# VHH binders against UPF0598 protein C8orf82 homolog, part 4

Target 1, 218 residues: UPF0598 protein C8orf82 homolog, of Mus musculus (Mouse) (q8ve95)
Amino acid sequence: MWPPSGAVRNLALVLARSQRARTCSGVERVSYTQGQSPEPRTREYFYYVDHQGQLFLDDSKMKNFITCFKDLQFLVTFFSRLRPNHSGRYEASFPFLSLCGRERNFLRCEDRPVVFTHLLASDSESPRLSYCGGGEALAIPFEPARLLPLAANGRLYHPAPERAGGVGLVRSALAFELSACFEYGPSSPTVPSHVHWQGRRIALTMDLAPLLPAAPPP

## First folded at step 14 (VHH)

Design n3 (from y1 with R58K)
Fold by OpenDDE, last read:
Formats: C-alpha cells, structure tokens, sequence
Structure n3 (fold): chain B 218 residues (1-218), chain A 120 residues (1-120)
C-alpha cells in the first residue's frame, strides 16, 4: 500500500510587483497637440504641475500665478481622478493621467504630482494638509510625525494618496513655515529628529524614506 | 484688497548690487511671513528668501551670503538687498504672502514682479 504522493502546493509566489513610485522626470519632449483626438470623441490634453502645486498647460510659455489653473471645481476633478498613466500613451513623458469623460488629461511634474500647499485647521485637533489649491476637497489628515525632510534636495515630503503615488511634496514656503517646528540635535544638524506640534514633542518616523529615490551617491 | 508692489529692479553689471522693495497693503503686514520668489526665463519660479513674522529668515543656497531679506513693519515694506549679483540672478522677482488656512489660490497673494537683469 504505497502512501499517496503529497500534493506539492505550488506556492504561487505572488511577485508583488513593487509598484515603483513613478517619478515625474519625463525628460523627453514628446510631440503633441493640445486637444488632439487619437480616437473619435476622445481629446487629449497635457498638463504640468510645478513645485508650488500650481497646474498649467504643459506648453504654457509662462508658468506663474497668473497662468495657472485656479478653478476649484476643475482642480478638484483633475486631482481627485489622478492616477498613474498606464494608458499605453505618453507613459514615459507624462507618468500620470486624469480621466474626465472623453478627455485624457496627461500630467507630468518635476518631483511629485501632489504638492501640499496649505495647512487647514492648524489649531484644531484634526489639522489637514491641502494640496494643489483644492482646499478641503483635496486634503488629507496632517501627520506631523511622518514629515520627511530630505537633506539631499532640501525638500519636505508628506504622505499622499496612494493613487497619486503615496508621497507628496510640501511646497517650499509651507515647508519653511513647518520647519520652525523642527528639532535638530547636535549629532545631526541638518536632519531634524523631532517635530514640535501643538505642545507635543513628536519623533519623526522617516517611514517615507524608502519610497523616495535614494540620493545619488555622493 | 491685498496688494503687493515690487520695485527696485533694473539692469546691473555682474558684481553689482540692487535693493528690491515690496510695498504691502490690505492685510496685517506684521502677522504674516513674506517671501521673495524669482523666475528666470524658461525656468520654474523658485523661493529664494523667506522671512517670518518674528524675523527669522531662510535662503536658498544659491543666494546665501549675497542676498538679505528684511522687513519694516512700520512701513509695511519688505526688502531684498542683493549683492554680488551674477548673470544667473537674472529674472523676474516676485513678492508673495500666503494665508495657509484657506486652502485656495485666492489667498495666495503675489506682486506683479520686478525685473532684474544682470548683464555685462
């Protein structure tokens, strides 16, 4: 009576495709026309978000506070629908895509597509970081412990919605304001270890560090 | 209405100096942080200097030791002393202040800018 051959359970190693946080560095200028129609009833538009969190048409000659999009409804719609670009079109140059009906809104940026611009209810028990000028509609809970100051580029980061890459840039002016709360130790004068928030001393977790590109080797 | 008006821009030779002014009105000047931005042609605008209401300052590395931001609360005016100017300092310089509590671009206040050209 030969004992039954044990069914080797093929442990399907679910290769967790490390969704490499697509960095915005679309360097190659691709040819496009604003409002182009690659398919019937489809229109494609191309956008850029700067380090200030202001949204522009990519081909805008001047990108400043005058030429940026300011319509709240548009901004909310645009950024709430923002996803990594897996459309098979312009993925390298425009790593993010916002779909709006028949419109494909391609987005590129230099750093992160989510840029935190404002701090709402800062004196409350539930402060919120707002991004890209979207007010309360584009806001997430502020987590001071999870602020990540990056010495390599002098920028400040915070957790962002996963759908938009999971990490957001804090615009420089806001980062400057928040930096007043940072505690620096004698051992690391350039990287804070703690943040003082609402009378509490909070250790920085640095948990976002693995999600950011490693500083180029010196 | 909040107004920021920059002045003091012009053409200067490398190594020269300029002093920019930002005259502010329509808000409690002494209560807000103030910022100088610059934008070179074809380049994204950047924060170059900041001053808090309490007077603490910060500079981008490229201007450290050369530029000095200051404020006169009695005159509602912010200044940028620019020394040892370089060609790369050429650009439009903006004064700005922000209300971070609103979440909207409407409470981000910008001047019209003043042009600084550093050329031989």
Amino acid sequence: as target 1 above (218 residues)
Amino acid sequence: EVQLVESGGGVVQPGGSLRLSCAASGFTFSSYSLYWYRQAAGIERELIAAIRSGGSTKYVDSVKGRFTISRDNSENTMYLQMNSLRAEDTGLYYCATFDYSSGYWETDYWGQGTLVTVSS
Scores: ipSAE 0.935, ipTM 0.976, lowest interface PAE 0.5, mean pLDDT 93
Fold by ESMFold2, last read:
Structure n3 (fold): chain B 218 residues (1-218), chain A 120 residues (1-120)
Amino acid sequence: as target 1 above (218 residues)
Amino acid sequence: EVQLVESGGGVVQPGGSLRLSCAASGFTFSSYSLYWYRQAAGIERELIAAIRSGGSTKYVDSVKGRFTISRDNSENTMYLQMNSLRAEDTGLYYCATFDYSSGYWETDYWGQGTLVTVSS
């Protein structure tokens, strides 16, 4: 069957391609229903985390700063209980799972499930990196020697809790600020060799490189 | 208090130009990096351009060569010159900075955004 007249066909063809592409890409990858109950007394929910560390319901039509989850208690509970998904359900599409009682909270990610958003002052010798909106409750010691700038994607990575994949992404604005501290040696002008931090010149270890883009641990 | 106020948005034809401004107050403007973000409908807010206190810049590939970020420290104002505008550039444009009160990146500050509509 052919579309209608030429002028209407041109507009309908453009609209049909746009709408058809959205629908097909959105529903054909994986099928689920938010709040589904595959077993008695169990509920399943599906989430997505972007490269800025913002958490959304996976099926949210509008993923922006206004619609992301911001409740501190929820975020801390969610990410504190995050582990690799070995539930036997949705493992290929949702590599991580947060278990809250009888609630299975599946997570998939644009890059990494841990996204460092802020660098917090500390009473200790080292400041802390906080992730995913959790403030001090989701924070780890900052290890400048272990920063990994990855040339392949232009992104910056840092150690993260092993249960959440072992390596986390530094969000783009924070990475931009930290990159001012990098030193590039004559033997590697495109990959930094050192970071200058708190008056010290520290050699980058690059020990995270084998973990990226490694699959999440089993 | 820290304030960031965007202006200069409006309706523009494809291929046209706009200059956005971000007026800043409540901090030592010349000491801070500044950022432009763009948010299209149904899309996550994305960083599109950044400028350090020392003047070095970064752009996302989709705007390189078309957009220019700049700052005027005497007027406490950051700019985004947007040339060769396309329909996909339509969205809310936000300026942002980090709070440097402790010498660390502890707090984000955002403007309320200015709307750019590229109408064909």
Scores: ipSAE 0.191, ipTM 0.627, lowest interface PAE 5.3, mean pLDDT 81
Fold by OpenDDE, look of step 22:
Structure n3 (fold): chain B 218 residues (1-218), chain A 120 residues (1-120)
Amino acid sequence: as target 1 above (218 residues)
Amino acid sequence: EVQLVESGGGVVQPGGSLRLSCAASGFTFSSYSLYWYRQAAGIERELIAAIRSGGSTKYVDSVKGRFTISRDNSENTMYLQMNSLRAEDTGLYYCATFDYSSGYWETDYWGQGTLVTVSS
């Protein structure tokens, strides 16, 4: 009577590599030249997105509303192709990459590469949240329940496309507008518990909280 | 056409006061939130104060207790009273309003800015 060979169930601990949302770490300025060609027929450009969602050349001396990119087609093309930078080049300094034909457009950001800038009226029951000035072409459904106010920095976040890190920043002005809908309880006067949207009282889920870097320890 | 025109900037000593004005035209002033931004040299433009159409206000921590944003709808003018000015308050101050419905940068309206210099 041969004893049954105990099938060692190799519990493959699927180490869920918590894809820590690549934060735009303020890494040291790397040396580059705009339009450089590391390979034949390839050009590299370097961009920066500020906390307002404005796109700049990284080496722009002045970064303001005048100097930001405003061309809609360019913005749509750029951000629709945005992905994490796994190119083996500039990954630490420019954590995101947009490929446009023969062009490699490296992107760093102040906070998030997706910055929500406008709330588009929709014929549908829910408005759309537009980002980086891309109008309807760069917009996702607005999910008021998933708004995340972060007390540590006073900023507001919303779900963003996964390819762009899954979390987007709501620009300050828009965040101010949306904050009018927040309900604060007596137990936490600084963090809202609910949002009033379209006549409904909606609990905030705070589901994005794990995706944001923990506030630096005091 | 929407126009925002800032005024009131100047040179002031630390601890001094200034009052900025933003004259607005080309839109229904009373229906829009208004914003003050500032931009120091080498730094990105930052929102420092906001006022909704209903009068509710918000300030960044660095200006709380020192700055007061207000609006006069009858004059289509927004104000920023700045007291206890510090060297770090030096910068170009911008008035802004936004139409959030279009999704385009063309609906962001900015003034030309007024320079505030706080120096001893």
Scores: ipSAE 0.873, ipTM 0.950, lowest interface PAE 0.5, mean pLDDT 92
Fold by OpenDDE, fold request of step 23:
Structure n3 (fold): chain B 218 residues (1-218), chain A 120 residues (1-120)
Amino acid sequence: as target 1 above (218 residues)
Amino acid sequence: EVQLVESGGGVVQPGGSLRLSCAASGFTFSSYSLYWYRQAAGIERELIAAIRSGGSTKYVDSVKGRFTISRDNSENTMYLQMNSLRAEDTGLYYCATFDYSSGYWETDYWGQGTLVTVSS
């Protein structure tokens, strides 16, 4: 009566490499030239998106409303194709990449590459949240319950397309407007618990919180 | 056409005061929120003060207690009273207003800016 050899199922702990939401914080100044060609028939360009959602050439000396890209078709093409940079080039300094034909458009930012800039009026019951000045072409359903105010930095976040990191920054001015709808409880005067939207009291889910850097310990 | 024109910038010593004005035209002034931004040299522009149509205000922490945003709807003018000025307050100050419903940069309206220099 040979005892049954207990097959020790090696539970391969698939270490789910926590895809650390690549934060735009790659401050290492890398050398590049706008329009460089590392390979035949390829061109590389380098961009920066600011907290207002305005797109610039990274090496622009002045970054303001005059020098930002405003061409709608370009913006739509650029941001609709935006993805994490896994090209093997400039991944640390430019964590995002937009491919357009033979062009590699590298993007960095201080916080999030998707910046919500406008709240579009819709014929539907819920408005759409537009980002980076792309109008209706760069918009997603507004989900007031999923707004995430972060006390650590005073910024407001909303769900964004997964291809672009899943979390977007709400520009400060729009965040200011939306904050008028926040309800603060006596137990937490700095973090709202609810949002009042279209006559409804809605609890904030805080479901995006795990995707954001933990506030430094006090 | 929407126009925003800043004025009141200048050179002031640390601890001094300035009052900026933003004269607005081309839109229903009383119906829109208004904003003051500033941009220091080599630094990204930042929202420093905001005022809603209803008069509620917000400030960035660095200017709280020192700056006061206000509006006069009868004159279509927004103000920024700046007291206890510091060297770090040096920069170009912009007034702005936005139509959030369009989704386009064309309905983001900015002034040309007024320069504030705080130096000893």
Scores: ipSAE 0.931, ipTM 0.975, lowest interface PAE 0.5, mean pLDDT 93
Fold by OpenDDE, look of step 14:
Structure n3 (fold): chain B 218 residues (1-218), chain A 120 residues (1-120)
Amino acid sequence: as target 1 above (218 residues)
Amino acid sequence: EVQLVESGGGVVQPGGSLRLSCAASGFTFSSYSLYWYRQAAGIERELIAAIRSGGSTKYVDSVKGRFTISRDNSENTMYLQMNSLRAEDTGLYYCATFDYSSGYWETDYWGQGTLVTVSS
């Protein structure tokens, strides 16, 4: 009676393809025309988000607080529908896409498509972190423990909606404000270990670190 | 109405010094953090110096040791002392303050900017 051949459980190593958060770095200058119609009844527009979270037409000559989009309804619609660009068009140059009816709104960014801009006061115990000037409509719970200060570029990051890449940039001015809550130890004067929030000492998890590009080698 | 008015910009030679001022009105000046931004031609606007209501300061690496941000709460004025100026410091300098509680761009306050040109 030959003992039954042990079923070698093929451990399908689900290679968790580390979805490296698509960085906006591929500025290949592509040719486009604002409002172009590659198909009937379809219009394509091209946008840019800067490190302040301000939205511009990509081909705007001046990108400042005067020329950025400020219409709340537009911003909410635009960013609520934001997703990775898998359209087969401009994917390298514009890694994100927002679909608005018959409009294809291609987006590139300086760092991240989600830029946290405000910390909304909440009647609740936890404030909300708002992004791209969208107020309450574009906000997520603030998670102070998950703040990631990146020494390589001096920027601060926070978790963002998965559909928008999972990691958002905290604009520099807000990052400066939040940094007042950071605790630095004598052994690491450049990277905080804790954050003091609402009277609590909270350890920073650094869980977003694997999702960010490693600092270019010095 | 919140107003921020920059002054002190001009043309200076490399190695020279300038002092920028930002006169503020329409809000409780002493309660807010204040910021200096600059924007070079064809480049995005960048934060270069910040000062909290309590007086703590931060600088970007490119201006550390050369620039000093300060504030006079009695005069509702913020300053930027710029020493050892370089060609790369050329740009439009903006004063700014923000109310972070609203979530809207309308609570971001910017001056009109003052031009600094560093040229030989």
Scores: ipSAE 0.895, ipTM 0.961, lowest interface PAE 0.5, mean pLDDT 92

Design n3 (from y1 with R58K)
Fold by ESMFold2, fold request of step 23:
Structure n3 (fold): chain B 218 residues (1-218), chain A 120 residues (1-120)
Amino acid sequence: as target 1 above (218 residues)
Amino acid sequence: EVQLVESGGGVVQPGGSLRLSCAASGFTFSSYSLYWYRQAAGIERELIAAIRSGGSTKYVDSVKGRFTISRDNSENTMYLQMNSLRAEDTGLYYCATFDYSSGYWETDYWGQGTLVTVSS
């Protein structure tokens, strides 16, 4: 993939010659330089996805909706080529990698690399969840029965492509909207048992629970 | 065009109060959920309060009981009443509304933010 567009990448390249500007999000144990070239005609870049599904250079000093990458073609290419990082480089700190020709684009995440951001309408089939701002190009069938509310962190999860970890996070605003459809049992005020969707009452399967960290006891 | 404009930020002492406003235009205000987000320095932006078109609300635990979100559909304005402010509430506060059906970041609408500083 060609370098992401925008002033942030140009500023990061200028600051790449500074040791203090190159530190990976302040963690002392991981060090890299944006745009480094371990081999001829090869470039490496380092990215971060927040729990809202927004993509940033990992070493950006300000991470918010103004500074995130928004170019649709870049986002679709990035996330469509995402896979587990088995490159032999930075695997401990950056569990995922997006490969674009001679570019290795390493990714680490606040929670999951797939963050569902929008719920697209569909005519005669189930609606589709889209992730990371990619529209229909980054979308999968919505499976309301497989929504997983996790009591330990209050977050909501849904199946995601296996190449990107198999489970994705539903961003907080969308999770709030979907929470209107949850039904709680009499003895379980914090964990729903059912979801009401399109006039149907659907029992939650909880089949994603083994893929997520165990909740601490209350 | 869709516009969201926050106001009401400022410097307050711990235990003080502020009321934030979010003036909206360019869309059918009464049909959409509205959100308040907060971002402190060096911390990831978080949703702190939300209100549906029908008026139901939700809050994160850290603000529950201290903050109240409300909306006035006749004035196309959302509010955040912030009471018992603490140093940890310092940050930029953003209002937002999203068109979930599009799938693109361009239909997630954000204000420019208003700064709240709770000092000493």
Scores: ipSAE 0.812, ipTM 0.927, lowest interface PAE 0.8, mean pLDDT 85
Fold by ESMFold2, look of step 22:
Structure n3 (fold): chain B 218 residues (1-218), chain A 120 residues (1-120)
Amino acid sequence: as target 1 above (218 residues)
Amino acid sequence: EVQLVESGGGVVQPGGSLRLSCAASGFTFSSYSLYWYRQAAGIERELIAAIRSGGSTKYVDSVKGRFTISRDNSENTMYLQMNSLRAEDTGLYYCATFDYSSGYWETDYWGQGTLVTVSS
């Protein structure tokens, strides 16, 4: 019952299976068909999450705010069941898998599968970061000391659920808002050393750095 | 209802200038940060400039020194002055504002976009 659930009924999709390159992203020469059934009562679907936290079918021709999945129940179910892909299928191209009933939902990412989009209760004693448009159902405690600005790509990261890789991306607009709280070292104008949060000066731990690549792929 | 309406796009030669406007209604304009995004064909949408409610600004490196974001709270309008335009600046330009406290996509607001084409 999940979008894009269902059997492949269109002749165009059947022909696309016969012409494998048509359904690939064009990277790593991976071929698949949305809704494929490698075994009885099992369906496989392929998804992509961008650096804004928006979820799409991997083969969607148009990926923008209009076309992303927005249904809260779907997003919460998808991301709450996300785990590393150890299924033996598509592991190189789709590092994450969301198992939803009889559906195997493969996920690849522009950066991270968890992208923090909103900051809930920011003026309270227990602010939370929420991700991928899921509201408080997809939220974790905000830990300002563990914000990680990464000089290699100019992006900001924060702890995320371990099942989803342990680290998430802070989307660029939210990172801009949070940058008002940063303090920079005397010789490091582009890499902050401290965060000021709710009247406290907190040294950044940098403990997430091992979970991120030393250099992004070219 | 919340509305954002972009205008000012058009065809311009390399080295030229354009000024984009984003007219806003349906929310307390002065209380929110505002953003310009750009999407070129075949490329993911990217944030290019932002302005906080207090007026501080940020730009991506590719537009820094060429583009200037500003806001007029009395007219509920944000602007993007684009100078020294290049072919790579061609794309659909969106304005946006977000209610970060909501947590839901339905309270992230986007305009419909205005097209900028830089060609001879």
Scores: ipSAE 0.777, ipTM 0.916, lowest interface PAE 0.8, mean pLDDT 86
Fold by ESMFold2, look of step 14:
Structure n3 (fold): chain B 218 residues (1-218), chain A 120 residues (1-120)
Amino acid sequence: as target 1 above (218 residues)
Amino acid sequence: EVQLVESGGGVVQPGGSLRLSCAASGFTFSSYSLYWYRQAAGIERELIAAIRSGGSTKYVDSVKGRFTISRDNSENTMYLQMNSLRAEDTGLYYCATFDYSSGYWETDYWGQGTLVTVSS
């Protein structure tokens, strides 16, 4: 039987490394070439999204705010077409795939493929979290009751589109801004019990917790 | 136009101190939260300290107790006082401010960075 192109490690070893993506020192990576064509009229590209919500080619050596993709139409197209990677190719290393025609755009991420970066219309009845620099075109209703502070890593999470994993990360700067609204219980000084939003005291549901199995701390 | 200019980086011995400045212009400084980020070679950029417009602060655990963020609204300047420096603090330090209301990357503002090297 003929294997896929590239150097592919035993699936068990690849799965073990993907479970340790947050602790990556010394890990091996699968081999690929940007723009590779494993089939006629098919192109494959490989991307990375960091914990700030910025998108890069996976093999970029310098990943920062200068080098991230910023073109709005590209970002909206990329993220609106995200789905779990069920292509049979690179599934362990790149859990998500953005399909544009016959172009397969594989995505791996530091934490989540959706990273909420901005808070739109915060004084309105319908505030929205936007992600990955996409403005209103990449936005979802803000649900303060469903914010999930995770004690294991100190990060904040919120519901995200199911096709993109169902749970998104709130970037650290925005999480700091939102933390002003948290109320802590007397027996839990590091994990809030309520959020105060627009004059209302709202109990945190914690209903996202089962979707975020505890990962080793960074 | 919005501008952020960092200064105060340099070479310092372990255990030493350094004070970074971020001079800001082109926006109403007192109305915005301000952030210090750090990026070491081979590591993702990380938020290390933040200060809200009202003056409340936050630090990541690795710098808590050693670094102090502050702001002077009369001079439109943010500071990072860095004490008890370690080799792990080596990196490029950026200041930033964000307009959360638009949702676009173009309304996130960054300086060019100032390099801090902690070596013996």
Scores: ipSAE 0.812, ipTM 0.927, lowest interface PAE 0.8, mean pLDDT 86
Fold by OpenDDE, fold request of step 23:
Structure n3 (fold): chain B 218 residues (1-218), chain A 120 residues (1-120)
Amino acid sequence: as target 1 above (218 residues)
Amino acid sequence: EVQLVESGGGVVQPGGSLRLSCAASGFTFSSYSLYWYRQAAGIERELIAAIRSGGSTKYVDSVKGRFTISRDNSENTMYLQMNSLRAEDTGLYYCATFDYSSGYWETDYWGQGTLVTVSS
């Protein structure tokens, strides 16, 4: 009685397509008109968020603190609805989309669409990172251990909502402030290993590193 | 009301020097970090120098060794000494300070800027 041939369970390696967090690639200038209507009762607008987290019309000639959008309700609505652009329109040039009623708000950015701009309740047990000037309405728990300093570009990153790509940029000024809490070891003088937060020494996890573009080869 | 007023901009030849000043009022100057930004024509505004309340400083690589940020708390004034100026340093220079606790753009304070032009 020959023992039955063990069914080799083909472990279908579900290649988890690492959804590479869509980075804002500086793609070629596409032609558009602000407020265009490709379909009845639909309007399309085109926006840009800079590395400071300020939102602009993409075709704004001057992008500064005067010309950025400051209306809190608008910002909250805009960024709370922000998703990767899978609309079949402008996906390469505007990798993110915010839908508001009949409006399609296309967004491009230099690095990340979520830019952390403020640190709320920093002295509390539950500090929050606020992004794009949205105050408490656009804020997530601050996780000091998950801060990712990237030596390749000198920027600081933090986890962001998955709907918006999962990784956010910390604006340079805030990154400068947070860097005061970094501990550098002798083995890596350029990359911190720990962060000191509220009297605790916390190891940096570096868990976001695989989600960021590899530094260009030297 | 918080006010930041930049001065000291002008036209200078390559290799020249300028000293920018930022006069501040309306807040406890000594308690806040201060920043110099610059914006070249058609380019995004960038942080170029920062100074904490405790005096620690940081510079963007392009200005390291050439620019020096400092502050005089007794005069409520921040300075940017710019040496060995280059054409690429041309732009509007802004003084800034931020209240990070608010979460709003209204507590990001900016000066009106001073123009620095480096030209032969």
Scores: ipSAE 0.935, ipTM 0.976, lowest interface PAE 0.5, mean pLDDT 93
Fold by ESMFold2, fold request of step 23:
Structure n3 (fold): chain B 218 residues (1-218), chain A 120 residues (1-120)
Amino acid sequence: as target 1 above (218 residues)
Amino acid sequence: EVQLVESGGGVVQPGGSLRLSCAASGFTFSSYSLYWYRQAAGIERELIAAIRSGGSTKYVDSVKGRFTISRDNSENTMYLQMNSLRAEDTGLYYCATFDYSSGYWETDYWGQGTLVTVSS
């Protein structure tokens, strides 16, 4: 909900022309300009989420913990309105779209658009995973049985809202904390079979594995 | 006010060693996990080593066997001993600690970083 300033718009137009001039071997490059207006009263913005759950403008030259978006109201609005990109525009490069009135906010991601960053009320009977820095407003019930450690990339996954792809990534630091709860079976020393949570030994369901393109075959 | 201050970065030849320090204040140091992250030019910041409040550790494969994370709770300081350094270890090294219970980015605390350059 923060359109770029006029100075940024002028710079983006210059950069877009430079990107267009770099077409290679007969392949037409598809490019964009932040704040572009393909029709009256409509503006388009382009975003990127990294594997730590931090949100950036897609063309930001510096992407780190200092420069990520941190405004709670913006993050909650952005991610609560996230859905698959079926707009007919930029679908190959930006699989998700957050709609805010007439603003189309395209999103691409390093892994998943939902990245779980925090664990709320972990000592209660109703712990919740929150994502992308959104606190309780961007949180879902924690389901330890449905944690999916993926041997191919060493990452950890958990169910996420269906509108945002159904599966979310657990950021690396939180995955490390949760890994203390894993137990390995005798037949699979590299992939855990159970999770221990609040005194209970729970078998991992593995039901998210078919939803991940990189998942090992059964 | 939570503060994390890294030190010990510098220029070193391949095969050399450095020891990074992260001095912490403003929170109960012994109750939190601590992390080292690395950001090399052209790649995203990566967690490379972690240590829990109870002392257990984890490393990414690229540093395992060469780097050792440790903590001294009496001095509120975390360390990263880096041995057998390679050119690909060049980057900005950050220490971090997170309060997972809030759900907000404001309770993720980061140092300002210390630069490690491994060059001939």
Scores: ipSAE 0.842, ipTM 0.936, lowest interface PAE 0.7, mean pLDDT 86

Design n3 (from y1 with R58K)
Fold by OpenDDE, fold request of step 23:
Structure n3 (fold): chain B 218 residues (1-218), chain A 120 residues (1-120)
Amino acid sequence: as target 1 above (218 residues)
Amino acid sequence: EVQLVESGGGVVQPGGSLRLSCAASGFTFSSYSLYWYRQAAGIERELIAAIRSGGSTKYVDSVKGRFTISRDNSENTMYLQMNSLRAEDTGLYYCATFDYSSGYWETDYWGQGTLVTVSS
């Protein structure tokens, strides 16, 4: 009675491909023309989102509050459809893509394509963090425990939709406001350990830290 | 209507000083945080100084020790005292205030900007 050969459970080490949070490292200037048609009935446009969460045409000479896109419907459509660029076109220079009908809207940024700009219903039990000026339509639940202050670059991050990279930048002004709620301990004067929100002392989880580069991009 | 009007910009030599003013109207000035941004040519607009309604301030590292943000609630005016100016400080300076509760760009208020040029 030969003992049954123990089925070596091949523990498929699901190599959790560390989905390196696709940083907007699109540094290489590529040649393009706004509205170009690489295929019949297709138009390509190229956009840039800045650290304030304002959307521009990439080739805009002046990028300020006057020249940014403000149309809510456009912004909502644009950012709700935003995904990593796997189109085979401009993937290195424009790492994100928003498809709208026959239009391919390529997007690059310096840090994150999702930039949190506003805090909705801050006094409610269910505050929402809104991004890129999209109001309620572009908002996610605010999770104060998951705020990540990054000492390396002085920026503040929050979870973002997975389709858009999973991590969003909190614009500097909003980060400044939120920082008033941070508690710093004597052991770490530069990195807060807790946030005070709605009368609660909440420990920062720092769970986003592995998703962010330790060093600022060169 | 909310209005922000910057003034005080000009041409100054390195090491010089300027004082910018931002006159505000159309909102409860004392209840809002105020911000100074600057934008150099070809560079993104950056927050350089902020002051909360309670008076607490923050500065970016590049201006720490040189710039001072202040506010006079009685005059609805925010100031930026700039000392020891450098060529790198050249740019258009904007004052701003934001209503974070709306979620829309329409409640982000910006001035038209005042130009600061630091040149020898």
Scores: ipSAE 0.935, ipTM 0.976, lowest interface PAE 0.5, mean pLDDT 93

